# Designs tried in a protein design chat: VH-VL binders against Probable ABC transporter phosphonate/phosphite binding protein PhnD2 (phnD2). Part 9

Target 1, 264 residues: Probable ABC transporter phosphonate/phosphite binding protein PhnD2 (phnD2), of Prochlorococcus marinus (a3pdp9)
Amino acid sequence: SADPDKLIVALIPDENAATVIQDNQGLKDYLTEAFDKEIELVVTTDYSSMIEAARNDRLDLAYFGPLSYVLAKAVSDIEPFAARIKGGTKTYNSCIIGNTKKGVTSFDDIKGTTFALGDPASTSSRLFPELTLAENGLTKGKDFQGVFLGSHDAVALAVQNGNAQAGGMACPILKSLKKKGVIDPSKVTTIAQSSPIPQYPWTMRSTLSPELKEKIRFTFLDLDSDKVLKPFNADGFASITDSDYDGIRKAGKLLGLDLSKFVK

## First folded at step 23 (VH-VL)

Design f4
Fold by ESMFold2, fold request of step 24:
Structure f4 (fold): chain C 264 residues (1-264), chain A 121 residues (1-121), chain B 106 residues (1-106)
Amino acid sequence: as target 1 above (264 residues)
Amino acid sequence: QVQLVQSGAEVKKPGESLKVSCKASGYTFTRYYMHWVRQAPGQGLEWMGEIYPSGGYTEYAQKFQGRVTMTRDTSTSTVYMELSSLRSEDTAVYYCARDHWYSTSGYFDYWGQGTLVTVSS
Amino acid sequence: SYVLTQPSSVSVAPGQTATISCGGHNIGSKRVHWYQQRPGQSPVLVIYYDSDRPSGIPERFSGSNSGNTATLTISGTQAMDEADYYCQVWKDYSYVFGGGTKLTVL
């Protein structure tokens, strides 16, 4: 319906599902109160499953990564409305990381190795790592072997433990994993950072009523609760438009991505 | 200091081809799309296509598909645009322009000085 | 395919405010960029992302974008502002320019 009593809110599985759900409990409680509606958080098994759910109009709100958003937008009637702000910016970076003990500290050290990637539809754990390596003369399949590990925390652990010699993941997630003690800073070297990437968009299905859509937009833009913002690692939210992701579309085209590969 | 320096003016006959160069400096050449935009005398700006120097990926405007070829030399930080089967209507100033495409919609933040190509019988 | 429509000319007196429109279907869902081209010169970016100014562009240049119209506004117009002005968007892997507007300061 256009104004349902219950909202299905999907969250991109860029880390393990328990962490993703936990980090968003504050938001769930905030939205429950603000909308006087039941809020159900869902985390799909992978990015493609979330894109398929959006394609089939099964989601009311969805928190995508930039690339998964672009892929979902191409096949779904959704609209972006808000992105987090941190340090005055709506962008973040991907980090290229290497195993410190194995001496993987430069792009040249990646040649001939296994490189850990997240989900195939990930921006900062697939798309931008591959582009950053290509900009430095390294082509996947020719100069290194890519392996898809599904999530950012899995990439970080594989590099730390030596299961992959290098990898690519969101810099903010790496910072968080170091602060939590999941990643020992002495075991993982940052080799490089990508060009700026637009922040993950919050989206809603376009078939919601205009009144509900307005309320959702204003609720996020007015949000200043530490209970919500601290677990989300944000200073607040800012308005966004679909055009803010045109650079991601160009990057996806450059990599030769086919939309049919990400929809079941 | 970002600078785009283009090759000099040319005079061509119908049926020939033109090839204009654009040498870039002051930034990481492989991280920015380069575009070609032309302007016929007294007319507006017309996008011709783009090249991404890392890997050489190109996209051409439909009007020029089959006549335009864009290439680059990463060792000299230079892009080239070749337009074949010239007609008098191809008389224009040809600009290279750098695309600030990261993270969002792209725009042209730096332009070359332009290269006048005259196609005359 | 996607069309941006600009008036062919706009005239203003020195010191007055000039407005230059750029019409397009749902252009408010896009980011609009504006270029100034003085006679015999290359275009220069004056506004990007609808309303942001590059370093070195005077504060009297401003922009807005909503619905089907983006607007470039020049307050306190000066003789040096006489130029052609172009709007531009990206759509479906193509770069689209408006037809250009000649600003005359009388």
Scores: ipSAE 0.313, ipTM 0.745, lowest interface PAE 5.0, mean pLDDT 91
Fold by OpenDDE, fold request of step 24:
Structure f4 (fold): chain C 264 residues (1-264), chain A 121 residues (1-121), chain B 106 residues (1-106)
Amino acid sequence: as target 1 above (264 residues)
Amino acid sequence: QVQLVQSGAEVKKPGESLKVSCKASGYTFTRYYMHWVRQAPGQGLEWMGEIYPSGGYTEYAQKFQGRVTMTRDTSTSTVYMELSSLRSEDTAVYYCARDHWYSTSGYFDYWGQGTLVTVSS
Amino acid sequence: SYVLTQPSSVSVAPGQTATISCGGHNIGSKRVHWYQQRPGQSPVLVIYYDSDRPSGIPERFSGSNSGNTATLTISGTQAMDEADYYCQVWKDYSYVFGGGTKLTVL
């Protein structure tokens, strides 16, 4: 249906599903009221599953990471329309972290370690960490061993507990975990931050009615609800285009990723 | 202050090769793409290719595939563009231009002064 | 191959508003950048990301992009604005320039 009574809103599992769902309850309620539709939040098991769902046109709205978005866009006709804005910026950073107790506090210390990554399709817990490491003369499989743990919080916990000696994750998530007391700042050292990364894009399937698509765009761009924005740590949502993520496409190519044929 | 300083004008014959240099300063050399754009007399701008100094990754326009080679020297913050098998149509001003498309950029914010290369018999 | 189409020339009287168009298929979904090139000089970025101005570029320069047309607008055009103007986008790992527009200030 081009105008369904229920909208499926998908969210990437960058944290555990319970947290993701909880953080988006405000949005769910807001959209329910705004659209007068049933809103179903869905957290997929992994990033690839979300991409597949998009490919199969099973999602009405989807909140991707940048890399997962470009991958999804390569195999589906989703339309990006908004991203969160904070302090006038629509970007965030990736962080490389190390276990403090084990003395992993620099790039050199990462040599010979197990490096925790999130999802293969993750921007800030795979793409940019690997790029940053490469720029600093560290090659996966040669200088360190990579392990994919599925989510950012898993990365943080692994590093904190020493199961991995270093890892890559989104800086905002790290900050949140520290604030919540999940991560002890004294146990995890931030080694580096990446260049700015375009924020997560909200997308909609192209087969929605033009009227509904416009309503969706307007609703997000006009959104000024603290209940919605606080979990996002955002001042609002701003308009975006597909081209805003061309840099991600280029970065992916640097890493040798084939965006048209993504394989785990 | 960002500066891109190119090598001087050259005169070449058909069949020869040209090599133009672009020395960058005033920024972190390894974090920005360097592009080459040429302009034939009285014509528009034409993208030739790009190089990412960190790792030396290159991407060339299809038109120049097999004939263009871009390299960099990180120790001197210099990028080189070599074009082989020159023909009269290669007569142009060649520009280097900076682009930070590592994550969010996609435009050329700084340009070299240009290098005129004349190819004539 | 993606193509950007610009008018070959635009004329404007001093003080008037000049408008230069850049046409491309669904260009509104792209980010368009504009360059000014005066005779014998290197191109200079005057607009990026459709409508943002680099430092040092006068406020009389503005840009917009929607549908199939991006537009560079120069209000209160001055003699110094006489130049060639090029639009540019990225597509399929290539950089594409428009053919350029010669702006003449009468």
Scores: ipSAE 0.529, ipTM 0.821, lowest interface PAE 1.0, mean pLDDT 94
Fold by OpenDDE, look of step 23:
Formats: C-alpha cells, sequence, structure tokens
Structure f4 (fold): chain C 264 residues (1-264), chain A 121 residues (1-121), chain B 106 residues (1-106)
C-alpha cells in the first residue's frame, strides 16, 4: 500500500536489538502521534538482512548506516531524506580502539592482533577502520586478522575484555557505552579517529504516496522533541540526498568493494 | 593555508609526452584525492582523472585511458600527471585540484595556478 | 555519459540578478557545485552542495537544485562577477562539468 495504516520502521543493528529499540521508543511514540499510524520498529539480525528487506519493499522507513545505505540503494529505490545533526554537523567519526592492558595503543601495536569489526556492511566498524588501517600501512589478513562480531557494542566489549586486541567502531557509540558504564575508559584506548563520515540516513520506500512522503519529510525535519532527540543524541534531523553519500561509494571502491555485489 | 603549486609552462611536439607536477601544502596530503582538470583555449573544464595519494589509487576518465598516468610522491607531497602521445588538441591549461570527498559528494575546493602546455609541430 | 548543459552566455546589468542554469537528467537528486573562473585565472569554488557558500564568497551568490535544473543566482551583480561559471557533479566515479556560461556585466 502507498499509504498503509502501519509503518514498518527498520533500524540498523549497530548495537544489540534491545538497545536499539529502547533508544527509538521516543521516536516510535512521536511518529505514532504524528502520522496517526501504527509504528512497528524492526531491528534485523544483521545489516544484510536489512538491505534485503529494503530490496523487497518490506520496509516503509529505514535508518541505515552510510555504507549499508549505498548497498541498499544499489538494489532498491529507497529515498534518503534526513540525517542526524549534532553540534551543527551532519557527520560523525569512526574510532579505532585498542585494549589498554594488552598495550595496544598505536597502529604499530595492531600488527599481529585480532581486530574486531562489526558488520561487513558497516561504515564505521568496517569500511573506515579498514581504510584508516590501510592508510597507516596495515592490511587485513597480512598485518592483522579481522573478525566480524556483528555490532559496535560487541566490538567494544571484545576489545575491552581482550577477546580482540583492537577494533573499529563508531565514536558516538563508544562514547555512549562509556557514559552508560558498559565500557570502562581505563580499559580501552582510542588509537585514532577517522575523517568525518556522513551521518546515518533515514530512508523511505519510493512507493509510498507523495503526500505521505512529504509528511514524513516534514515530520522529521521539523522534529524538535527532546524525548525523541535525546536518546538519538541529536539536535535534530537535516535534509540529505543520495549524493551526500558519494564519498562512501568512493571509499568502498578504494577498498575494492563492489557495491553492486555485496562482498563480505 | 592550502596551496597547490604547479610546474611551469611547457612546449611539446606531437608524439611527445608531458609531465606536470603539483606540489601540495597546508593539509594532510595523503587524505585527499588530487585531480587533474584541463582546459583547452577558449573551452570548458575537462576532468582527466584522480589519484589518492595514500596507496596511489587512480581513476582516469575514459577519454584518457591508456594515455594518462598519475603518480604521487608522498615524501614531497607532489602529484604528477603524465600524458603521452601528445596531439595538438592536447594544448591546454592543466590544473590540479583537491577533492573534498569524505563528507561530501566530491567537489574541488582548491586549485593550482594551472600549467600551460602547448603542443605544436 | 552524464551531461550537464549550461547556456553559453548570460548578460546582466549591474545591480540586477543573474541566473545561470545547469541542466542534467535528475540533477535534483545530485549535489551540484559551481565554479567561477575569471579570465586568466584558476577556477574558484563559489557554491557547493547545491546552495552552500565557501568562506569568503559573498552572500549575493546562491544556489538551488531541483528536478532537472540546478541554478546559480547572483543578486546585485557587480562588475567583478563577470566570469565564466561552471557547474559540476559526481557521477559513476567520474566528475562532470557543464560547458560553462560566460556572464557579462553590461
Amino acid sequence: as target 1 above (264 residues)
Amino acid sequence: QVQLVQSGAEVKKPGESLKVSCKASGYTFTRYYMHWVRQAPGQGLEWMGEIYPSGGYTEYAQKFQGRVTMTRDTSTSTVYMELSSLRSEDTAVYYCARDHWYSTSGYFDYWGQGTLVTVSS
Amino acid sequence: SYVLTQPSSVSVAPGQTATISCGGHNIGSKRVHWYQQRPGQSPVLVIYYDSDRPSGIPERFSGSNSGNTATLTISGTQAMDEADYYCQVWKDYSYVFGGGTKLTVL
């Protein structure tokens, strides 16, 4: 339906599902009221599943990571329309972290280690960590061993606990985990931060009615509710377009990723 | 401040090769794509290709495939563009330009002063 | 290949508003960037991301992009604005320029 009574709102599983759902309860309530529709939040098991769901037009709204978005866009007609703004920017950074106790506090220390990554389709826990490592002369499979753990919080915990000696994840998530007491700052060292990355895009399926699409755009862009924004750690949402993620496409190519064929 | 300084003007004959240099300063050289754009007399801007200094990744416009080679020297923060089998039509001002791509769609925020290359028999 | 189409020339009287168009298929879904090139000089970025101005660019420069047309607008045009203007996009790992527009200030 172009104007369904229920909207499926998918969220990228960059953290455990319970956390993601909880963080988006405010949004759920807000959208329920704004649209006078049932809102179902969905967190898929992995990034690929979310991309496939988008391909099959099973998602009305979807909150992707940048890389997962470009992958989804390559196989679907999803329309990006908004991204988070924080501190006047529409960007965030990827962090490379190391186990402090293990003495992993520099790029050189990453050599010979197990490096934790999130999802293969993750921007800040795969793409940019690998890019940053490559820029610093470290190659996966040669200089370090990569392991995909599925989510950013899993990466953080693995590094903290020494199951992995280093890892890559979104800096905002790391910050949040520290604030929540999930990660002990004394146990995890930030080795590096990436260049700015475009923020996560909100997308809608193209087959929604024009009227509903406009309402969705307006609702998100005009959103100023603290109940919604605080859990998001955002000041609001700003307008975006597909081309805002061309840099992600370039980064993918730089690492030899074929965006038309999802490569793990 | 960001500066891109190119090598001086050159005169070439058909069949020869040109090699223009672009020295970058004022920013982290390895983190930005460098592009070459040329402009024939009285004509518009034409994109030739890009190079990512970290690793030396290159992408060339199809028109110049097989004839253009872009290289870099990270120790001197210099990018080079070589164009072989020169023709009279290759007479142009050649520009290097930095690409701001990380959080953008890719645009050129800084340009070199340009290098005039004249190809004539 | 993706093509950007610009008018070859635009004329405007001093103080008036100049409008330069850049046409491209579904260009509204892209981000368009604009460059100014004065005679004998290198191009200068004047608008990026459709409507954002780099530091140092006067406020009289503005941009918009929708549908199949991006537009560079120069309000209160001055003699110093006489130049060639080029639009540019990224497409399929290539960079595409418009043909350029010569702006004459009468």
Scores: ipSAE 0.742, ipTM 0.886, lowest interface PAE 0.6, mean pLDDT 94

